# VH-VL binders against q5slc1, part 11

Target 1, 112 residues: q5slc1
Amino acid sequence: MGALRGRWAEEEALRFLLGKGYRLLWRNRRTPFGEVDLFMEKDGVYVVVEVKQRASARFGAPLEAITPGKVRRLLQSARFLLGRDDLPVRLEAVLVHGTPKDFRLEHLVLEL
Short names: E, the ipSAE of ESMFold2; O, the ipSAE of ESMFold2 at other seeds; V2, 0.75 times the mean of E and O plus 0.25 times the DockQ between their complexes.

## First folded at step 3 (VH-VL)

Design k6 (framework fv_cixutumumab)
Fold by ESMFold2-Fast, scan of step 3:
Structure k6 (fold): chain C 112 residues (1-112), chain A 120 residues (1-120), chain B 108 residues (1-108)
Amino acid sequence: as target 1 above (112 residues)
Amino acid sequence: EVQLVQSGAEVKKPGSSVKVSCKASGGTFSSYAISWVRQAPGQGLEWMGGIIPIFGTANYAQKFQGRVTITADKSTSTAYMELSSLRSEDTAVYYCAREGDFWSGSFDYWGKGTTVTVSS
Amino acid sequence: SSELTQDPAVSVALGQTVRITCQGDSLRSYYASWYQQKPGQAPILVIYGENNRPSGIPDRFSGSSSGNTASLTITGAQAEDEADYYCNSRDSSGNHVVFGGGTKLTVL
């Protein structure tokens, strides 16, 4: 049941990560702490992936570091989804630069 | 599921200001851009500007820069559009709409519209 | 200024196929979205991201794009499809949203 969000960037990020051997567990899950774009697993580690699109500097989120508050909310969301707080969880981001017809991806591991 | 509920019709005099509200429900207010689009009687759709509530960032169409201010209150899930120095040409239906795809500017949910009439 | 161009009117016979076009240089970089608007109502999104339909939109609506042109196709037009259709996209800078002028579809 989703509302339309125009998820081309998230779809491209998912394809990219699947190609790197990530396994998708949940997509677009909402928790009391916020929305999780992609919840994945790779080599026994659970991964919360934030997907960010680069809009112009005037209207949109800049491709700056994800804030500490956002990191905390993503970790809380992962704990909520897993029902446990003792499993290894990593935060990652896929930054999508450009337009649906002409883009590049940047994949980064966020601070632990 | 997602709904945008707008404030009621307004009748204003030339030179005054109007502030229209748009309350979002259905759970995703803060991370989606809310835009304002107007339509004068018998005319097409015209984008005025938008805001991403989680970042507080607003952007305005060139035609409205200096006259429009778009704000958001995350605690009440409400976006606002204030238009100043009203003229009769500002008579229109004003819609709030959620941007589903920020890059393409698609609007997946719309409010019912607020009629603003500018007349002496 | 008018960055996206639509013809102001088009007609189609019941059950026939009609194509509504939207043209602008920004469409080389960004996909168009399409909206249906009936008198006295807010627009509804019928196509986004080239050819994606929101839930509840009939499959007779489809989209395509090539170069600087985007198209909305209605295959087997029905009387209820009579409406104004608007395209929109980002402008060439990506900073603003722009709408086409709208096309009034008459179903004969």
Scores: ipSAE 0.006, ipTM 0.603, lowest interface PAE 9.2, mean pLDDT 82

Design k7 (framework fv_cixutumumab)
Fold by ESMFold2-Fast, scan of step 3:
Structure k7 (fold): chain C 112 residues (1-112), chain A 124 residues (1-124), chain B 108 residues (1-108)
Amino acid sequence: as target 1 above (112 residues)
Amino acid sequence: EVQLVQSGAEVKKPGSSVKVSCKASGGTFSSYAISWVRQAPGQGLEWMGGIIPIFGTANYAQKFQGRVTITADKSTSTAYMELSSLRSEDTAVYYCARGPEYDFWSGYRYFDYWGKGTTVTVSS
Amino acid sequence: SSELTQDPAVSVALGQTVRITCQGDSLRSYYASWYQQKPGQAPILVIYGENNRPSGIPDRFSGSSSGNTASLTITGAQAEDEADYYCNSRDSSGNHVVFGGGTKLTVL
């Protein structure tokens, strides 16, 4: 049930990333550290993508922050899924604002 | 080239605390993990913990949880390790060491640059 | 530390091959990295991610792994290779770093 609700947002996030040259490796994978929405690869880097949906799209509203604890768990999940510790991994988020008929995407990448 | 410069030697009494610094020069500070590794005289290497400055969250080895605090100041490119409730067995050389760049998941899998070490002596 | 086990000492004749081993259950899941330490000096990374050499490390150093064991091999040992060698990897949780106890290499 929970997997179906919000699934449109994840599908739109995936379409968006595929359009940017990302390659999908795994989707909706469960690990001991939590669930990974999308696990992707781009330019030799493995990417854990967290998809978040907000029904309200009020202009200027601040975005919900991803906590340090959540970041650590997502990176631990990537390590578990890869089964290796010699590959580069980064965390990204796709925020989906609105409804299936009227939405916009925001893509957040950690810049180094 | 990246360099890690550590603070000078310390002599402490049992029960006191010590705070050691590690200043990174060259390169991007926030994108690397900085770990603290100690070595007692004639003994092996022991990982105490580390921090990835961009996340602001430290990780600690279980043996040191409750006694060690690791912090980072991105504005000065400096990492700190504070060890409290000192015992004679805490006498050691304390090293700071850097993990791989642009790898937030695996910042602790190896250490490519090391400081020269800070000697901490705990004696009555 | 019992998480990663190394023999305390090994010897090798000049010009011969020596293999230093590191053993622990976490090595089934994570690669080991290797460090060389000479007296009074900080450790130097010699192998990471199973068998990668940092620039400046001679090609006589190589790494391998099988099951719960990781190995550092020095082919054609030189006098300057005499040092303590440490392995490191992760603990069973994957969240913490552990070091082996170290192996003192004597070049005869």
Scores: ipSAE 0.006, ipTM 0.561, lowest interface PAE 12.4, mean pLDDT 81

Design k8 (framework fv_cixutumumab; at its last look DockQ between E and O 0.48; V2 from the best seeds 0.00; counts 0 for: pae O 7.6 > 2)
Fold by ESMFold2 at other seeds, look of step 4:
Structure k8 (fold): chain C 112 residues (1-112), chain A 124 residues (1-124), chain B 108 residues (1-108)
Amino acid sequence: as target 1 above (112 residues)
Amino acid sequence: EVQLVQSGAEVKKPGSSVKVSCKASGGTFSSYAISWVRQAPGQGLEWMGGIIPIFGTANYAQKFQGRVTITADKSTSTAYMELSSLRSEDTAVYYCAREDYDILTGYSYGMDVWGKGTTVTVSS
Amino acid sequence: SSELTQDPAVSVALGQTVRITCQGDSLRSYYASWYQQKPGQAPILVIYGENNRPSGIPDRFSGSSSGNTASLTITGAQAEDEADYYCNSRDSSGNHVVFGGGTKLTVL
């Protein structure tokens, strides 16, 4: 059931990024290093995009924290999916706040 | 077991700079934040800034922006902090500490490993 | 920037319960972590998040929070608990780490 809640957020994130000129290459792809939510391209740069519904800042540890260790695994996944590691890759996140009827997006580019 | 080994004590003149090293051993280095925290004699702890070596980016407390440079060398598992334009108020023990956290929300799992500290004395 | 405020000193009788507090507006958004420091030594982490104890920290240490206040509670204080205690958290922007001024705990 968590998948149904996350799917609407991922669809909204995807529409948002497509509207900004990103191209979708893959979504929800499994690799030996983990799953990539959205794998996209913009202006010759490959982009791994993590989509998260905003965790409450007041409650316990985020269930799907983006730690530096997770960033390493996402970059390994990008290299695996591309079959090479000499191409430019960027990591981004889209935080989706709210419900399908009343939401906002926060788009973050994570420096690599 | 992870250990952070810091460089030795320094005595400096006002107006000079100091560079302190922090070498990690026995664990992963590049995927944690390395923070620099100082403590003047008889005073509390003060965060100066930090770096996440896998990203190569540093973040600085506003008070130190422009005077501090924090870098990391992944090949030697070593972080560095350089403080310039030293003044007597910079006399302190300088600690490095390892921290894991969620980079989107800021949720911290704590600074769980600390170096023993490097004493920097600034005097004429 | 958000500051964290701690009382500078607190006393407790051996075996009694003591609470050390940390106040700041950013604590409505971010949890505090707690550190113990004895003279001449580096700090050690005793509590992170709301109430998580690292390995090796006795269960007499606990954490809590409400509103803009975080608390460290030591139940059944021991002589070895005499130390300085610091809270830390993020500032209101979430970008910078801030420490409280520290609390000297004296066990009588």
Scores: ipSAE 0.014, ipTM 0.666, lowest interface PAE 7.6, mean pLDDT 84
Fold by ESMFold2, look of step 4:
Structure k8 (fold): chain C 112 residues (1-112), chain A 124 residues (1-124), chain B 108 residues (1-108)
Amino acid sequence: as target 1 above (112 residues)
Amino acid sequence: EVQLVQSGAEVKKPGSSVKVSCKASGGTFSSYAISWVRQAPGQGLEWMGGIIPIFGTANYAQKFQGRVTITADKSTSTAYMELSSLRSEDTAVYYCAREDYDILTGYSYGMDVWGKGTTVTVSS
Amino acid sequence: SSELTQDPAVSVALGQTVRITCQGDSLRSYYASWYQQKPGQAPILVIYGENNRPSGIPDRFSGSSSGNTASLTITGAQAEDEADYYCNSRDSSGNHVVFGGGTKLTVL
C-alpha cells in the first residue's frame, strides 16, 4: 500500500523481464488515458506490461482488475507514447505473489 | 447516459435468417462485452453468445454454434446477431446487453445496460 | 440446459424477508449476478459480484454465496419487488455465460 511496497513488485518484474531480453523504454508513465507501469520492447514488438500483486482469492473480485476498458486505455497509452498507431503492440502481465522476502512471479502474455 | 437501441420487430419464415442490430449511444461500447440473450414466450433468459468489439472475437453458446454469427462495427458502435435456419422454436425476444469483466479471472461486473429487445416471430 | 438451478416460484408476505437461491458447481469459482425482470420489460441488474448493488437499487436487496450456492435476499419485501429473478454466472469451464431458469417472486 505504500510507495516502497508497490515499487518492490515492479522492480522484481522489471528485473525478470530484462533477464528475458526485454528492453525498457519507459516506466510509471502518465498519459491522458492512464498510467503505464512498464513500457518495453521485445523482438520488434512494443509491450505494455501491467504489474499486479496478488494477495486475494483466485476467483471473484480481483484487487487489480484488467477490464476490457483498461486494455483499451493501455493500448491508447502505448500509441500516445509512441506517437503513432501503426506499430505492433501487445499487453502482458506479471503477477507477483507473496512478499519482498518470499515471492514468485507468473508471466502472462494476454491474447486479445 | 448509456443506451442500447435495437432494431425493430421481425416476422420470418422457417428456414430463413434474421439479423438484429444493437447500437450503443454514449460512447461506452467497444471496450465492453456485448451479449445476446433471448427469451421465448413464457420462458427464461438464454445466453446465445457475445463479443468484445476491441478484441473482435465472438464467443458462442454451444447450443447456437454453427447457426449464430455475432459481429461488431466499432465505427458505428453497433453489434449484430444473425441467426440462421430459423425454426418456430426461435420465436423469442432477443436482447443485447453490455457486460464488463476482468479478462484474467472472469470476474463479472454484471450486465448493467440492456436493450429493450427485438421480437422475432417465426411462423409459416 | 442450465448449469444453474433456481426454484421456479417463491412467495413472500409484504414486509417479510425472502431468499431466492441459485445452485451450480461453477459458483465455487465464479460469483453470480442477479437480474429482476417485470412483464414486458428488459431485465435490470440488481446485484453483481456477490453483494454489490448498482446505483438506484434499494439496499433491501443483498447477495451472498456459500459453496455452490448464491442467494438473493430481499428484506422488507414491497409490492414492486414482484417479478422474475434470474441469476447468471460463468459455466464450469469459465468460457460461457449461463443463466438460471428464473424464479417468479409473488408478494402477497
Scores: ipSAE 0.040, ipTM 0.687, lowest interface PAE 5.9, mean pLDDT 85
Fold by ESMFold2-Fast, scan of step 3:
Structure k8 (fold): chain C 112 residues (1-112), chain A 124 residues (1-124), chain B 108 residues (1-108)
Amino acid sequence: as target 1 above (112 residues)
Amino acid sequence: EVQLVQSGAEVKKPGSSVKVSCKASGGTFSSYAISWVRQAPGQGLEWMGGIIPIFGTANYAQKFQGRVTITADKSTSTAYMELSSLRSEDTAVYYCAREDYDILTGYSYGMDVWGKGTTVTVSS
Amino acid sequence: SSELTQDPAVSVALGQTVRITCQGDSLRSYYASWYQQKPGQAPILVIYGENNRPSGIPDRFSGSSSGNTASLTITGAQAEDEADYYCNSRDSSGNHVVFGGGTKLTVL
């Protein structure tokens, strides 16, 4: 929603995760439950990765909130893409702070 | 309209445990965080802990760590709070409340729906 | 613990403006929400996310924040506003919810 978080932010997040040994399965997939930015695998666990640009302080009203409802829909999306509900799935986020020429990344494994 | 329906009042002896239930009626339960908040007579609100049912993990205030267990049963849309090793100072009204928030920033949409409260009296 | 501090009592004359304050270091990072509680009743959310009102809350209620302080303002206080008011927010870790001690508002 709102400001485009573009292919540059997602590309940098993907590059970072590939460097950490993650394997890419799908990008930008739409499902009946919502959109998945990056769908990856690491050590037998399937990972839904949300890429978010969080340039503002904690005070900022969320431009695109990741609420518990959103997390539920993302996990449902993962199971839909896998075609199975017996595989380990988790949600992670990569926060991209700044601009294409000057940015930093934060990688969050969301404790469920 | 979503309501949170709590179990009835309890009178317990010191050293026993109590388990209070909170059932969501008329709406989605698992897509919200459910918090437990207590209030001793004439005192303020005190957060005990909460659970996000879809995550299955609970988070507790330090004061209650080791004595409180919060669980959720998604099939019945019911959250539970069990408090063990009861003392007289645990006499309070216990509320459940739902909260929505952004898990990345902590921005909260507030606890917008509350149960009516369950009175727990600890006496000999 | 009292990570969020409120004065225990405040009074306001009918029709006047009152400001209730909440102080704590975590308020530098997280907005406060505000709850109204009348005797024998569960709390009611009146403000969240600094200055948002839930449906049904009168526009005389507003919120603000500056530094380590969050404030609830009632402009043109009415008799029915007499209640206890609680702020809440996250603790410094962001992992726990904490409430202020509450402020009893008397409308004179």
Scores: ipSAE 0.100, ipTM 0.731, lowest interface PAE 4.6, mean pLDDT 86
ESMFold2 (binder alone), look of step 4: mean pLDDT 89; pTM 0.930

Design k9 (framework fv_cixutumumab)
Fold by ESMFold2-Fast, scan of step 3:
Structure k9 (fold): chain C 112 residues (1-112), chain A 123 residues (1-123), chain B 108 residues (1-108)
Amino acid sequence: as target 1 above (112 residues)
Amino acid sequence: EVQLVQSGAEVKKPGSSVKVSCKASGGTFSSYAISWVRQAPGQGLEWMGGIIPIFGTANYAQKFQGRVTITADKSTSTAYMELSSLRSEDTAVYYCARDTYDFLTGEYYMDVWGKGTTVTVSS
Amino acid sequence: SSELTQDPAVSVALGQTVRITCQGDSLRSYYASWYQQKPGQAPILVIYGENNRPSGIPDRFSGSSSGNTASLTITGAQAEDEADYYCNSRDSSGNHVVFGGGTKLTVL
């Protein structure tokens, strides 16, 4: 299928988070503030997950960082999707290093 | 809307060096990588190297290591490619291209290209 | 002898379908992008990733990948599709960019 083939990093990030007890609510949702890759819930907290593939040594550096502005936009996206601003929301990232056949994941909590 | 504007054509002597510039306009220069690709007359495309301006990190094709230097000046949104010890076989059109990362597939693609700079090496 | 191999030339009749292929071991790990180049012009991106088209590229262009092979398909070739086509991916180390040798498409 096209989704499995073209979205390997998001599929692997989702599989990883499901294995850690996260629940999937939405994926690939667009809002006025931007697109949300994965919108999850864990232990009563709503989680916006940004999935990033890190360039594997092609340029020897990480890809663009998640900035404070990006963090604010992702939080606004979460509140828009929930229709409420009184619920706990957290931002997380899953960085995917390597290729579809040989990869490792790094899981980060971003919001503070 | 991003455009890449390259410096003008050059004629060089064997053994000299050439420095080609690539100025980005209409977008955030430092958010993308810039790759340099050359094409000799009637030949195919050949990647020379590239740079991510925000990190200052450059990477070079093995064939050009030791002869090519790629730099970037973030204040002027300009990338440079300098090729030394020029030979007649270095006669080519030199392109710069914006190199964008597709995080869904884990691969780069070059979505915006300069018009090319012709470098002729003649004695 | 680049790491990505393309046939030098291919022909297609107007309105017919043509498939241009790119082969290399690195394609088992990485997807290819495809570029169209007309005489005197800079290359234009036509497909990136496996089968993504930039805005402005006609839907007759599509990409596919299987094993060590990437393919560009033009369904219903038009006269303006006559050009050189280059595949692009990573080398086996993943650290460098490599182009295929290019395929000259003639539309008869």
Scores: ipSAE 0.005, ipTM 0.589, lowest interface PAE 11.1, mean pLDDT 82

Design m1 (framework fv_satralizumab)
Fold by ESMFold2-Fast, scan of step 3:
Structure m1 (fold): chain C 112 residues (1-112), chain A 123 residues (1-123), chain B 107 residues (1-107)
Amino acid sequence: as target 1 above (112 residues)
Amino acid sequence: QVQLQESGPGLVKPSETLSLTCAVSGYSISSGYYWSWVRQPPGEGLEWIGYIYHSGSTNYNPSLKGRVTISRDNSKNTLYLQMNSLRAEDTAVYYCARSIYDFWSGYSAFDIWGEGTLVTVSS
Amino acid sequence: DIQMTQSPSSLSASVGDSVTITCQASQDISNYLNWYQQKPGKAPELLIYDASNLETGVPSRFSGSGSGTDFTFTISSLEAEDAATYYCQQYDNLPLTFGQGTKVEIE
């Protein structure tokens, strides 16, 4: 999902990850398994990044809110985009809490 | 035993705001689970409205986004649903329900339901 | 959204019969499917979770199977108390969605 008004959160997440040495491969790509917000690479590992925006400035545990099927679909989407199933892929999330002028980022890494 | 009990106004006029409560007993709503609202128009099927997670995070059915707010009062152990701009098609029995969900265990289902409260939207 | 379609919409059967209901998802949902029973005037009750697991306290005559897009719910020997509407529900992705329901009548 991701409404147009929420696009700023994805922009901020991208800038944050680029600052950590991630490389952007694809953005907002549709696959048979769903849409991938950001598909990136870092140190030879391919990363599917789910970006979630919340108006609340309170820190949360966003991966606890993601359904099991969503995780599966994100990983299947990565395999589809790569055209291979033998490459290292991991799922990450960036939560953006707040508004464009006052926000906090929470970065979660899942090793699979 | 965990029990959920909905309450509401029964009859609401079009364009008004609906306010429902769900009193929870036997378990602290801030300690676990997803707490959802589900509705059912007379003679029709079930529609998920949204949830509030025990941490306070919410998620709503996109079909109702902009009209619905789910909230809670931890001290009263009570869940709330507010829906604005009511229309005749919002007439339904409204249920609150607890959902087991653990991201890593991969299981989610509505294991406990309230009895439901009928809301009629009529002029 | 993931659309859930049940068939048939209704059926009538006799006590002792075996009845089967199917549920089809508009996309692959693995085994992330639940089945509920709803009797008139009552809230739904969970019968089967994770496609094939029987909820505690639910009679063994109820069973579920399937994965991907096609799922089956079976009552092996119908009892009079089984007259109800049965719903499938996916939890693969948000929003959570239900099938339209299958009404089981006892003749």
Scores: ipSAE 0.000, ipTM 0.566, lowest interface PAE 12.6, mean pLDDT 83

Design m2 (framework fv_satralizumab)
Fold by ESMFold2-Fast, scan of step 3:
Structure m2 (fold): chain C 112 residues (1-112), chain A 123 residues (1-123), chain B 107 residues (1-107)
Amino acid sequence: as target 1 above (112 residues)
Amino acid sequence: QVQLQESGPGLVKPSETLSLTCAVSGYSISSGYYWSWVRQPPGEGLEWIGYIYHSGSTNYNPSLKGRVTISRDNSKNTLYLQMNSLRAEDTAVYYCARETYDILTGYDAFDIWGEGTLVTVSS
Amino acid sequence: DIQMTQSPSSLSASVGDSVTITCQASQDISNYLNWYQQKPGKAPELLIYDASNLETGVPSRFSGSGSGTDFTFTISSLEAEDAATYYCQQYDNLPLTFGQGTKVEIE
């Protein structure tokens, strides 16, 4: 039930990014280094997108709390999916605040 | 290493205003994190009061009904709590705490706490 | 506001025992829950974040599990130094709220 419950937020994040010219390559992929919600491409750059759903209205929470280990695992996941380690990847997040009927999106670029 | 130290008057009379300070060392309060106040009445549980974000934005627990102001002085690296219209029920140990948040993991927790300062509201 | 309810309110156990505390949220909070330990006369300390992640420096005998509305905190082999009050705390929505606490006493 938790997978069905959270699916709307990921669908809205995907719809939002597609509207911005992103292209979907893979969705909901498990790798030895963790799960990738959305793996996309934009203007020739590969992008790992983390989708977070919250009822909280706390936009703009600090990024300084993100550990180097988490960033490394996401980049390793991208390299695993691409089968290469020479391609640049970017980390992004889409925060979905609210409910399916009443929500707001915040889009953050985390790593280039 | 980061350390937080509260200080206050100890005893305050009903209807007066409480003023507390929290001196932060080892990290610049304008550089990151949420900086929060949490209180604990004697023998009771923990109640979140509010926070100030490193940008200066604040948010308060609605249960305190507009009686609270949290502020900071970046040049002194110090946090402040002001609470007006004090009553006996406001007697508590007051803590300042650093609140960390990781957008990618959704982690949001109080990772560093001051030692606390007891405030007694009595006539 | 999201209400957090802990069970039991108090327990007594012996060194070496396994103890479990539960925490129930009044609405679905996903995995947005922390556990804190407060020893007498001291400030609380973070033990577990994000429902199941052990904070750096915290002994492996402490663990957390659960998601949605039902969460558990376990001490697998109680030590004398574990005598404390334990609090759960949700961070899914403001205001941030804590459970009422569970006092763990050593016999």
Scores: ipSAE 0.000, ipTM 0.581, lowest interface PAE 11.8, mean pLDDT 83

Design m3 (framework fv_satralizumab)
Fold by ESMFold2-Fast, scan of step 3:
Structure m3 (fold): chain C 112 residues (1-112), chain A 123 residues (1-123), chain B 107 residues (1-107)
Amino acid sequence: as target 1 above (112 residues)
Amino acid sequence: QVQLQESGPGLVKPSETLSLTCAVSGYSISSGYYWSWVRQPPGEGLEWIGYIYHSGSTNYNPSLKGRVTISRDNSKNTLYLQMNSLRAEDTAVYYCARSIYDWLTGYSAFDIWGEGTLVTVSS
Amino acid sequence: DIQMTQSPSSLSASVGDSVTITCQASQDISNYLNWYQQKPGKAPELLIYDASNLETGVPSRFSGSGSGTDFTFTISSLEAEDAATYYCQQYDNLPLTFGQGTKVEIE
């Protein structure tokens, strides 16, 4: 149930990015450093995409801050999936606000 | 110059609710940064309580077992801390502090602190 | 939670001496560590961020180094005004955690 709930947000984020010319390489991959929601490629750059959704549980939980530790783990996950540490990697987030019938997307680029 | 100034009741009885304020001057709390509360029992070390981001998002130290609420009033440029079910071990100096915990803004540290306000929990 | 352990808990040294404090994290925190100085009756003040970067306005006699789990903080030539308690703090993961502090006394 928990796995089913929120999958629509990842589907919408993926659809949005595909429409922007991103190519999907992997989805929901586990690594020793954590899980990657979407791993994509755009214009020769590899992109780790974190999808965040506002949950409707407990009257709407706030979005968690992306800490330096989380950024580090996402970057390590990308290097693990690529098997190399010399390729260009970018971190991005897609924030999904609302319900399946009425939602808004925000697309953010993360830098190090 | 950005300044933070805490104020509180000084003395609170066990099982009561603590209410603290932090007046911020020189910067609008709705415009940026994470705004945190940190406490220090007399003669002891520092414990992070939680933060509120300029957007209103909050996060709390699990050690406080859901007893804490951090809020703000943008029109008064003021931060608030409420803590319920007080006990003697909550006796501490309470600080508010500004920090950057946003991956886009560079380093993450408490760069500005208030002077602190002592709260004694005693029957 | 990430536990931060400082050593020593206290030390005494003379003006002009070089002193070193260590901080150990219970897990790898990369370079996500800050150092603060707290004088009696005052709030803490940031000295070093990201393990080795000196905060603006802080004297160059203060320095930090290390990565992973082992970190050091050094005062190269102790001044009388450096009598204080020094704290390390990690920001690799929530909750944010501090070391227990090292008290530096002069004389």
Scores: ipSAE 0.006, ipTM 0.608, lowest interface PAE 10.5, mean pLDDT 84

